# VHH binders against Cytidine deaminase 5 (CDA5), part 3

Target 1, 346 residues: Cytidine deaminase 5 (CDA5), of Arabidopsis thaliana (Mouse-ear cress) (q9s7l8)
Amino acid sequence: MAQQYKFVFTAEQAASEGVTDHKKLPKLIRKARNLVKAPSKVGAVGRASSGRFYLGVNVEFKGLLPHFSIHAEQFLIANLALNSEPKLTHLAVSDNGTVFQDPCYDCTRFLKEINNAHQIEILIKNAHGRDGSFKSLESHMPDEFGSESILSAEPSLLLMERDNCLALIDEDSAAGGISSNADLCSFLKLEALKAANKSYAPYRKCPSGVALFCEGEVYAGWYIETVDRTISLGPVQAALVDFIARGEGKGFDKITGAVLVEKKDAKVGQEDTARKLLEKIAAPNCDFKVFHCQEERKDWITGAVLVEKKDAKEGQEGKLLEKIAAPNCDFKVSHCDEELKDWIKL

## First folded at step 1 (VHH)

Design b6 (framework vhh_7b2m_4)
Fold by ESMFold2-Fast, scan of step 1:
Structure b6 (fold): chain B 346 residues (1-346), chain A 121 residues (1-121)
Amino acid sequence: as target 1 above (346 residues)
Amino acid sequence: EVQLVESGGGLVQAGGSLRLSCAASGFTVSSNYVGWYRQAPGKQRVVVASITSGGSTKYSNSVKGRFTISRDNAKNTVYLQMNSLKPEDTAVYYCAAKDLWSYGPEDYDYWGQGTQVTVSS
């Protein structure tokens, strides 16, 4: 009943199931297939640098185009991100645990976004009908490595810790009457903002996050972009990874609330896709709301210095008002003094 | 918890027959490569026969035409039927299994304890 080995295994838990190292990764697919209550079969297993093992399942939605689906490899990477794993070391893929397969080409490109991509080993099927062997991602797709870095301006890559320094745009309507429903909406809004601040969006700069409400619990996920936007993972899909992994087998039709946070007028918007997906799978009465965010601390900070010019002790005479630039998202200042001047020069 | 247990060995006269059985527990023979090895006193362990997950069989030249490897998936058991036995076939026979999902075709993952076959002249 507990489904203890559902989507995350400690090294000890994996060893108790006969999986003592990465060479036995495909064995976890076969074992986990009988332990996971999910809308699809376990299709991917990975080992993280922590020594933990992670599962991914293919998720397809009836009546929706294939681009709404979650590939097992995408599920696994979102699962790693949700558990703050900084690195993936090994990956194996299977269509039912009876035959292993090479990872999807698009999904291997998704893996290239990870900070340790050069060190990732993937299980590749041997053309001679043997068990297969682990091969580095770089050796599997060498033309994609050693080229010009399009991400040299980014502070971090996928799976690295991130804060996009986003804040909700002020909405006077949100300051309205206090009720249990308004409190829930406010809570989901803040959870979706937290998710948006973890979003990986290096190419189009349109981070977003989603929070889902189901029977007293909140599940969240964020947009994970790839250079080919068609294989990017949407924030509602990422939140569904969290829902499947932690939701103890609950159906999607139990989701009664959802909030999306994204940039206003985003070049890559998520609202239409999220709404269409939730209308198809969530509770018929699911309340879906969208809120907008913006980057903080891009504007000038205004400092005020009072200088008494008339030798009066009340300080109502003479003011010098100065503006200073805001350098980064952690820098805050409300006045200009000698200590701040030394800091600015440093 | 994975175990391979061989049985069916014994003493037989030249020209006789024996059927060895390899009962597997903790893993499924239909999904794995399974082979029979033998080791004569003072010699290295050598491959005799193997069967793939798909049912394809392979035999060493010294036993081809005389030995037959087979399996019963319902009983989770692999067999080695040995006909026209020769004194040179005297050895300890080992069942070995390799998981299709482990990489490295060189070595087997699991081994039995062996069963003695003695062929008198």
Scores: ipSAE 0.000, ipTM 0.164, lowest interface PAE 15.5, mean pLDDT 73

Design b7 (framework vhh_7b2m_4)
Fold by ESMFold2-Fast, scan of step 1:
Structure b7 (fold): chain B 346 residues (1-346), chain A 125 residues (1-125)
Amino acid sequence: as target 1 above (346 residues)
Amino acid sequence: EVQLVESGGGLVQAGGSLRLSCAASGRTFSSYAVGWYRQAPGKQRVVVASISSGGRTKYSNSVKGRFTISRDNAKNTVYLQMNSLKPEDTAVYYCAADSPSLEEYWRLYEDYDYWGQGTQVTVSS
C-alpha cells in the first residue's frame, strides 16, 4: 500500500510504516493532511484502546466564519465515534505535519467529554519548546480535573454506545406522489435518524443527525455536544468527517443529497448552519431536506448507559431498564472505574 | 542523529545477486524504521523495500519475490539481498531511517529523515 492513504490504520498497518507505538504517532499526520484540500492543514493523530490509529485534519470552509470549521481534534473524536471506538489513549497535534505543538486549550476541553478523559495522554512541549513528552490530560490541566470533577455526579460518556430512542414525527408516506427522488429521500431519512439516535447531546437534550449522498454512497454523522457550546461539533460537520475519511478524496461539490433529522423547536437547532454550509460546498443542485423527531415515550428513558458495580448481580440492570425504557430502545451496560459505578445516563 | 553508510554495490550480470548493507553510526539503531530507495538517472527516487523496528517488511511490486530486506540490530545494520537482478534494477540505492522518537519530529519534515550517500548498482545485459 505504498500510495494508499487512510484516516484509520490498524496496528499492523501502522507497524509496517514504522509506527509500532504512540511515540511515533506523528508519522501518520502527513498522510492525512494531503487528502484534504483545505486552507489550513493542521493535524491530529491518536491511538485508541483497540490499538488502531486515527487521524484528524483541520477543515476550514472558504467564505464561511471560523465556527463552521472542524478542528483537527474534533475530526479525530468524530472519527473515533464513527468507528465505535470507546476510548482514546494517546493524542499528538501538529500545525502542518512538520512541527508538533500542544493541543489548543479549547480542544483539550473537548476531550473532557470522553469517558476517563483525565487519563488520556497528550503530547506536551517542554518549557523550551524543543522536546516533548506524553502527559495525562489531568496532569496538564489539574485545576480543570480537581476534586469537583472527580466527585461529579454525572460522567462524560461521549464515546460510549447509546441509542436516543428517537422516531420521526411525520411517519406518513410521502404526500404528492412516488418518484425515484422519494425513495432516495426515504433512505437518507432513515440513515439520518440512525445518526440522530447516536448523537451525544447531554446538556441541551437536542440530538441530531445528518446523512449525505454522493455518487451512490451514503455518509453520516451526528451532533457531538460539549458543555462549552463554542467547541461542539454539528451533525453536518460530523457527516463531512465521515465523507472525508471514507470518500477517497472526492470533492464536496459531488454531494448531491442531504437529510437532517433533529427535534422540532430544539433549543440548539442545526438547520440554518447545515443549509448555509451545504449551499457553500455541496453540488449546486444538492437536495437538502429536514425532518423532525421526538422521543418514543416522554415518560421513559430516551437513551441509556448503565454503569454496574463490580459485585452487582447479573441481569438486574437490564430488567429495570426493560420496564422503564421506550419499547424499541436499545441500552448499553458499561463496567467503569470506581468513580462511575451505579451511574445511569438518562 | 544518525549517519547511514551503504555498501555492497557494484557491477553484476543479469540474473546475478548482490547484498547491500546499510550500517548506522551515531545513535542506537534498533528502534528505527529503515527503507531502501533507488534512483535511476533522470528518474525520481522510489521506494524498494522497508523494515520496521519490529521487523515487519514491505516490498515494491517490481522487486517482490526477488529482494529480501533484513536487520541485525546487534550490528546496527540493515541488509537488502537482491536476487535475479535485471537491467531495470540499475540505479543508485539509498538507505533511509526514520527518527525513533517524537523529539526528532519537532524539526522540519526533511530534518528527521536520515539518508545515506548511496551505492551504485549496475546490471549488465
Scores: ipSAE 0.000, ipTM 0.132, lowest interface PAE 17.2, mean pLDDT 71

Design b8 (framework vhh_7b2m_4)
Fold by ESMFold2-Fast, scan of step 1:
Structure b8 (fold): chain B 346 residues (1-346), chain A 124 residues (1-124)
Amino acid sequence: as target 1 above (346 residues)
Amino acid sequence: EVQLVESGGGLVQAGGSLRLSCAASGFTFSSYAVGWYRQAPGKQRVVVASITSGGSTKYSNSVKGRFTISRDNAKNTVYLQMNSLKPEDTAVYYCAAPTSDWEYLFRSGEYDYWGQGTQVTVSS
């Protein structure tokens, strides 16, 4: 019979499980705990601005060191990104839905990368650990928000729609080889490039993406960076989140193909880590290939100009660019004393 | 309007115990972290213990294992149970409440409200 794994719930589907608002989030954690065939002591559940509910589970890989694992909070954030959710409104963490836990400090810092981080409410446990109250992330860690400005970090834009403007390097742009499965390899290469173009890599500028092939289906994910790269989520791990969430309970040993797209000689390379992980969990005959990319353009709209009145209030142009600009692309702004023409459509 | 009032200080022999209380008014007590600080003569005011609105506690290394912070939201009161007191615990003890939980978890930041303090003297 069909496996029924649910990692995303519409408001209506959540209501059918007795979850009508964010205060009932812990009810979904028990379900999340049982959705993977791996040791899991922690689950996460969140509500997005769309009204949908998302689940995250801790994924540990047998025979691999803990740094290869996926924390429940990381899983949830990757799941939000995979579903193009722009904002997380509420988050709760627990081992089984009855004992609440504060998010770990490292995972809380990961949440800070989200574009609406200051407004995210997290469930903080009360004195007896069985119930909690929602508090804003900014209220819970105000020092971290203040320190960010001093370090000249880029604005927190993790869940914002992006295009890294990456293209395959000429040597890798052709299908290559005489393989009878050249079409599959070419398709996975394009899916991995698509994933790399969604990658959040604001600190070290080394975006990457992975596409996995399993029994006729493709799963994809991308590198998600934090200031401390040790708590960043690798592209294979992100693709495995997609695999777990949409794969209907398939085992990792059914993965027979994988492609990584990353920059050649990147400061933060993914090839060695991806290869070791896939060697341990994927099918023994899994084909793993690496292709390289580079930035095609940093200026999104050639010749686009935003023109502003001389007497306009300071900062108005920043709000316009924030609504339409990709995080890694530049715009040209010009100032004029006369009535202006806006080339950027709101 | 916002007020913090400490009580329970006094003179005690080394090895003895005292329980300090801090009564809060004028704000939504259950929504804020609250901490205990102390200032010895000629020294800086330093954090002793803190408790978040959710009940998570943190202690300075000098008092860990000897002091216990707790709160009673129904009474808008925070307590500091001090056991195995030492002469070096002699100080004026202050209750304080910031606008955010993180300022009380031994992070840098400004404090919004302070009590007037209560004197604790531990004799050898």
Scores: ipSAE 0.000, ipTM 0.095, lowest interface PAE 23.2, mean pLDDT 71

Design b9 (framework vhh_7b2m_4)
Fold by ESMFold2-Fast, scan of step 1:
Structure b9 (fold): chain B 346 residues (1-346), chain A 124 residues (1-124)
Amino acid sequence: as target 1 above (346 residues)
Amino acid sequence: EVQLVESGGGLVQAGGSLRLSCAASGSIFSDYAVGWYRQAPGKQRVVVASIYSGGSTKYSNSVKGRFTISRDNAKNTVYLQMNSLKPEDTAVYYCAAGTPYDELWKHLSDYDYWGQGTQVTVSS
């Protein structure tokens, strides 16, 4: 039986709709036309390495500037991330399922952040504007794949499983709340922290996450950064992708609670943007609260001890540190680390 | 959701004309591309003409200049006007509707809805 408001298809479900491979991707865009509560005619469809197919739609908010909107390609990537898909293989964009659209250049720079970006194929119109063909993302935007456009020390890990090792710094990290129901307070804080721990923020180091409450259900999303911050996806927008994809057509005006978790004194703060958006779209008197987090302390002392072992091979320091680091925590060896310098001198 | 019924077929002499109709029931017909296909005795089913939701048309080389496809969205109907008919036009003509994108219209498996067909016979 077919379900309404579907934004994710297994390979079997896509095949039942006549979509057996990536060449038939535009067919799924038309199927999605009535899945968004807010009006939208722009769609995106992608195939993940898992064989699943994902949909994205453009979401605009009346009365807000365009930078608050969610582009169809951004929606698709957030949808992939929410479903723990590690790789995107193919992408197609169309305004109504009848005419191909090249993905916008700004949105394709968003795709560059994905860990397998050079292998992604996108549907591009031919020079004559009639037929489309799949072309690698790298060949479509070769200047963006130059060495100088990539951070020297930071690999693109968008869509990869990650844990930012963040913990709440508020004294009331286990209690407190937004609603009168104590159970909901605990869940919203936990879900927003979980979202912040999945946040991709390699350029400005300010991860954040949002959890939304609507009629007994929780929806969550996280900040996804690009080198051009103007096309980055905010955590409230990412949480709204989750809300649209899983909320079965509920209106934004049914959202009655929201929690943002972000770093204290973050250089890129999300509070003002999230508050403004929720004030325009959420239920009247939606409770919105902000909590602060910080990275858990890395065990540099234990790591330094292992580096001194006689059986450690040159160039394997990082692999050794992986074995002794706190579970689920990312760490990085820095050439200028003051603490590490002291241990190396010994 | 969409059901297609063909009509207007029959027996006609070479050089004659016929107008086929494809009537749709159900919603969203105006959003679909609609094509006419034919299957001659002992041959595979092949495309004849297609019309997209925006009104753009495509024709097979064998019928270009003789056949005209058109649509009336108010009546949920697509027409195929067949002029200067030849004995080799003899076939069962089928109406098909689906998601309108270009290259995939060459493959029968890419269509969502099909009619039952109407026989066209052209005598010499």
Scores: ipSAE 0.000, ipTM 0.153, lowest interface PAE 18.6, mean pLDDT 72

Design d1 (framework vhh_8dlx_2)
Fold by ESMFold2-Fast, scan of step 1:
Structure d1 (fold): chain B 346 residues (1-346), chain A 123 residues (1-123)
Amino acid sequence: as target 1 above (346 residues)
Amino acid sequence: EVQLVESGGGVVQPGRSLRLSCAASGFTFSSYGMHWVRQAPGKGLEWIGNIYYSGSTFYNPSLKSLVTISRDDSTNTLYLQMNSLRAEDTAIYYCARDWYSGEFLPDYYMDVWGKGTLVTVSS
């Protein structure tokens, strides 16, 4: 008797359904109708370097414009990010949840944001009326890897571990006083800040995160940017991916709290989009709050002892300089070279 | 001889502004990032901020609204502008050089320090 699975399958769970490797991704699309409870038909399925399989579904919101929706490929990528998967190896997409089809151009452009994107294999139809074959993303879009590429100045690419070093600025304005929801608001604020610190925003430098509260549990997600802003995934949409994947079929109308953390004066703001979406889908009494963050250095060190080696000339004994930092020193210390192996924290 | 000399400290009334200077010698100043660090009485060292050789600045979030760091490479001088001074700003202020010249480093290691200049905010 088959059980309803979540949007993540271990290799063993997939194998029990006859999906033993990436070549069976079209089979997983067909079986997903009976394996997963979802708000819509499965539109994307992928295999990560971990060996786990991930599903993506198209999510549309009644009464809202298409740009509020979550594309199946965006869902799948957000799901990979939420599960700390470092690489996507294979991808197949479907329009109707029963047969695979070629991925759209916008979705393949979104995939190029992923580290090692040139090595991702996507399922492409060979001819109408026949099955497809896996083709590397680079082979499918050679021009994207020859002229237009990921911004190399960024410290990390999408799916790579990231910390944006953001801290809240609104907390500095708190004058005291307490409400019945103060503890929950503080908790959601910290979870949204954690999400913002994972946000991928290389082009417009406006990272953001959202935390949602539903029946005692918290779900979170972050802004995932692409060169073309129209196919970027907003932080509330990313948090809803987490909600759908981990919420065990709960309705959006059970969401009673939400916090957005974004930069003050962000060139790409998320507040209006998040507010409008939550007003349509969340509980009628859902409490939505926005807090602002800014980039901070997180290189404060307390009680460090600094030891420097100064060479007068090659072949001569170097001079050792000792500097004792006071307790609560707020600066960063690291190795100065391979000859001086360490520094000590007091 | 590589040397940094801070100046401009002294007694200043609360609410006033003060500009500190740091004169650099013995190295190619324009090729190095520079830092400001302070130590209040009975407290540890507190990093104020830095300025890269490119002119980009980063500040301690607790101090960002109160300070501005700048440099004049033609005179080998680093500056710290402080506004709206409070009693808690009373400290010895040090300038320091990044241990690496040129490229950005994720780790900020300071290899040369001045002897400091005392700022006392008192009425």
Scores: ipSAE 0.000, ipTM 0.116, lowest interface PAE 20.5, mean pLDDT 73

Design d10 (framework vhh_8dlx_2)
Fold by ESMFold2-Fast, scan of step 1:
Structure d10 (fold): chain B 346 residues (1-346), chain A 123 residues (1-123)
Amino acid sequence: as target 1 above (346 residues)
Amino acid sequence: EVQLVESGGGVVQPGRSLRLSCAASGFTFSSYAMHWVRQAPGKGLEWIGNIYSGGSTFYNPSLKSLVTISRDDSTNTLYLQMNSLRAEDTAIYYCAKYDWETGSLHPYYFDYWGKGTLVTVSS
């Protein structure tokens, strides 16, 4: 196997391992089991619209409650997101690589968030036998795909490119400047901010991202929210998916640095969960730092109501407003000097 | 004998593209993360982005759509592709090797800096 330890396979690579079509998806799960220290053999495998195959494995952390774990389906979805795949076409879950299992119902609700979710086909066990057949996600979860759900399926936001327009609010600038003391923390901070800007948090509006440092390499992940809070994937768990998928079998105890970027006083905060997980699995000397972000402020002028008549006389203040106003704004400049004076006080 | 030598700078018109190179020697290039940093006249240093040994890239969010960092480990060369150049991109561009102690969270500053290559964007 040319790339046996990968969690991502091209169509050609999968074919070389005897996986010539989606019906043989569970065959790849056996390869993934050798890459993680998980007590469960349950795995997931998916085919993306790109033709590439993706693996997911269940990751459980000894001594931690189940909500810290990564379900195989969550791993798969995070893996798709990390590789910028916009669509999943087929999904199969298998316990031992030969027997199919129905996917976790809660985890399949993640799939409803994906573009054209109603067209995703999942391998479901036959009610009259042991064999499975591919069924649309809609037929498996008809209550989730009522008439309103079908009409609102486009656009689906999960797996789409996004930018949350977040900037750091801490003493250090998010502008990427290096003062004379360039350090690892500054780089991890910018990488965690980049991850937070990719975070899918449509329901609770609390995006976050994590960057992990291990032996000269960085791994990153972001919070992936579902309408059901209990099955959302935390940013440290998502970063661990990246670590497992690209870390070539390195142990978690080699992680020596971590940075979390999240909103200050977020209703769904990640600091306590991330700290507890890292204290359990990372290197004993692992440094974990938290930085806070906020949405880039709307320019104070962009929100102002400006009115200008065609024959109005302009001052120097009008020229400043033209430079600051957003390119996509339809604006009319006020002919009243007093309005401009009020804006400069704010 | 660790050395980083930047090249490819010069005078370019606004809106044009430019590709910078950094030739590395004296260390195992393929094992290290490499960075691009710039300094405009009279301004501080601005981090552009980096590329890790595995090929993963991370960019300054303000520059991501305008730059691409790549590497060729067979020739020990780091690249910075810049598109849609603006007058504000006028700067000395440096490549840098960033190192740290394995198992330690106390980072070292840039071990080695190149001498830079000047890019002037003017009509």
Scores: ipSAE 0.000, ipTM 0.144, lowest interface PAE 18.9, mean pLDDT 70

Design d11 (framework vhh_8dlx_2)
Fold by ESMFold2-Fast, scan of step 1:
Structure d11 (fold): chain B 346 residues (1-346), chain A 122 residues (1-122)
Amino acid sequence: as target 1 above (346 residues)
Amino acid sequence: EVQLVESGGGVVQPGRSLRLSCAASGFTFSSYWMHWVRQAPGKGLEWIGNIYYSGSTFYNPSLKSLVTISRDDSTNTLYLQMNSLRAEDTAIYYCARDSPFEYLGTDAFDIWGKGTLVTVSS
């Protein structure tokens, strides 16, 4: 049965399912719905710039509030990120694979976070509600592209390669020794930290990552933020996307270990949400641990760049930044122009 | 006590139809997904399909044209309607209760019935 579940298709594999180009995307959405035990009202299918096709299904957890759920579009974006796809070219959503529908407005705002958002084409119903055509995301929500936002000033956007330059804080102080499964815990900490370093958190700057352990395998995911925090995807939900996509049909009750890495005093904390979700779905004896991280002097580096813009001695700041930056921190010397200076003031 | 009891099996001739029932007790039946699974002699388990608490169904694509799953929440009963039966449909048929969570995986069956034998023979 596990062999029947697939969330990624090569162009050749999609053709064998009757999908020879992006215009036939709705045919794959039926496949996505068969990957969930309970019926999904919505499935999503997307084509990446690599030529591969990706599936998304909605995931709801009974007994938990709706904000714990994963929308099909969020699933699809997390699936693209987990597979290091840099761009999404086409998207379609549909109910039952026969009737397609417009993506939810909040979910389309999630798509705007992607680095090639203005080039994404989405399948939209025609005025008479039966047939559809692909329209650019920009033409569907022009107001979202008309105003300059903090995203336009970012050096990288969602789906672009990212390193948040995070390192674990030494938390083994005085009494904090953990005995039993130390090697596994250390491995999960490293995987969760790697996930946190890929986290997209441009609005509240609270990146986080989760690693899950299930029957010898590790699954990981990271926090993916939108301007509206209520439609952002939590790191445990993102890790569950990885679990569903690569877990070969295993149930959540097989998850026996989990680690969350987040900033100690994060404005948007993930611990409570992750703990409640794992207590509901994971194995009854699941060992969940939280560890804290901090940026490796990235804020100091940013401050030095601002000093350069305000008539600091030219040519000296580059040498200072080279001395301050940690070996594991990805940084660059930049001289702010007038546009960046105005953005920083806001 | 949580219990599932299948019934309606027996000997049936090729080409005929048969409906199996599964009586549920000891839990709030209307809140759970239910599955049908079969095992032919000497072979592994084959998933037939499931039904959501709302009545929506998902089927094994190879069997979709041959079977229909339904439920009656007022009587706590799950049904499997089979049409155009063939010798290869000879198997023990089980009903199973699934996890209340909407997620991937067949390993989340927590309660199984004892099964009912269907023999398709002339």
Scores: ipSAE 0.000, ipTM 0.124, lowest interface PAE 18.8, mean pLDDT 72

Design d12 (framework vhh_8dlx_2)
Fold by ESMFold2-Fast, scan of step 1:
Structure d12 (fold): chain B 346 residues (1-346), chain A 121 residues (1-121)
Amino acid sequence: as target 1 above (346 residues)
Amino acid sequence: EVQLVESGGGVVQPGRSLRLSCAASGFTFSEYGMHWVRQAPGKGLEWIGNIYTSGSTFYNPSLKSLVTISRDDSTNTLYLQMNSLRAEDTAIYYCATWYGDRSPLFEYDYWGKGTLVTVSS
């Protein structure tokens, strides 16, 4: 019930507050100041294809450079991702709930990573700053949407379902000699790995995830990359979005544990940024650990090489084909005849 | 139908011990992790602790020395042992469950209706 009027609203919950459609998104931002506990005022509200409404807040950390901050639009997108929303349909931004602003140019470029980016409608303010009209993101930023997008290639865009097929490196998976679920560190390690497997890192191929522990609860988030690395959202920032959205107004100083999972020797490393941020905001005794991952590769399943028709006969032993079990792995059969090649799917 | 039924609550004097039980039915108990949470009158939910399918336990640091969580997969039962009860421990105690492989693991799939514990002399 804590979530009912916080950072995620069902269509019914929004309607009970007088917000029956996307044209009333500005009303939800104004009401949200009384409905959510956040480090700063609500700065963004979005409608997802599911009909749910999502909020975002700008989060700045005193004494840290701007790249540590979370922009309201980045918060909103991370919030959508954490709730498995595949599409954003409408977005409105406000500085204080009274005057609506055009979204930040850098933040709107972040929206380009979404699979339906061309169709996202954003609220653009009138000259007087009080009223506005929704315009497609593409019509507002036509120069940013070239005839060919580097994201047009399969298999996935931001907010689409993803599994990076990452596994912990053996020496890190055996840390402390305890079973993977025997202590808090092992538990956070598995949650951070799950987060890293959801990470969007199409440009530099350096996915990562963070899990945070606060008063018995775990919060998690993952690296969300943009073509311009300066506006990418780090995994600790994404985990803090989860913390703010679900943590019921708890202070960052109550975070007592954190784990980062990232690739060893990553071209874009997250450790230094995460460590510096947690040292500033988390509990003074917060235990922060880093573990490393790599793409999991499964070898061919050995055994019966013979393949039979899809329908098995009663009392007959099934036969197996050799295959690589990794998602989206190309299955190459060098010595298979054409009929068998058509039958095999991974 | 999935059901979680808490029992063992009642009126107890300060300083005494109490053991609560949670009987599970309608799902494969051994594949689910279990939580204990409580809600004092007029307060929000407070996490007490959890137990994994492996038997590993994690506790709220404020309560760790006062509680023990255990499970018996053969009887589909979860237990909460509480020692040195105080008036502040007066609350409705709930058991909740999650499938062990979903994220975050501390999300709740199913909740019981709760059992009231009143600590009063």
Scores: ipSAE 0.000, ipTM 0.170, lowest interface PAE 17.5, mean pLDDT 72

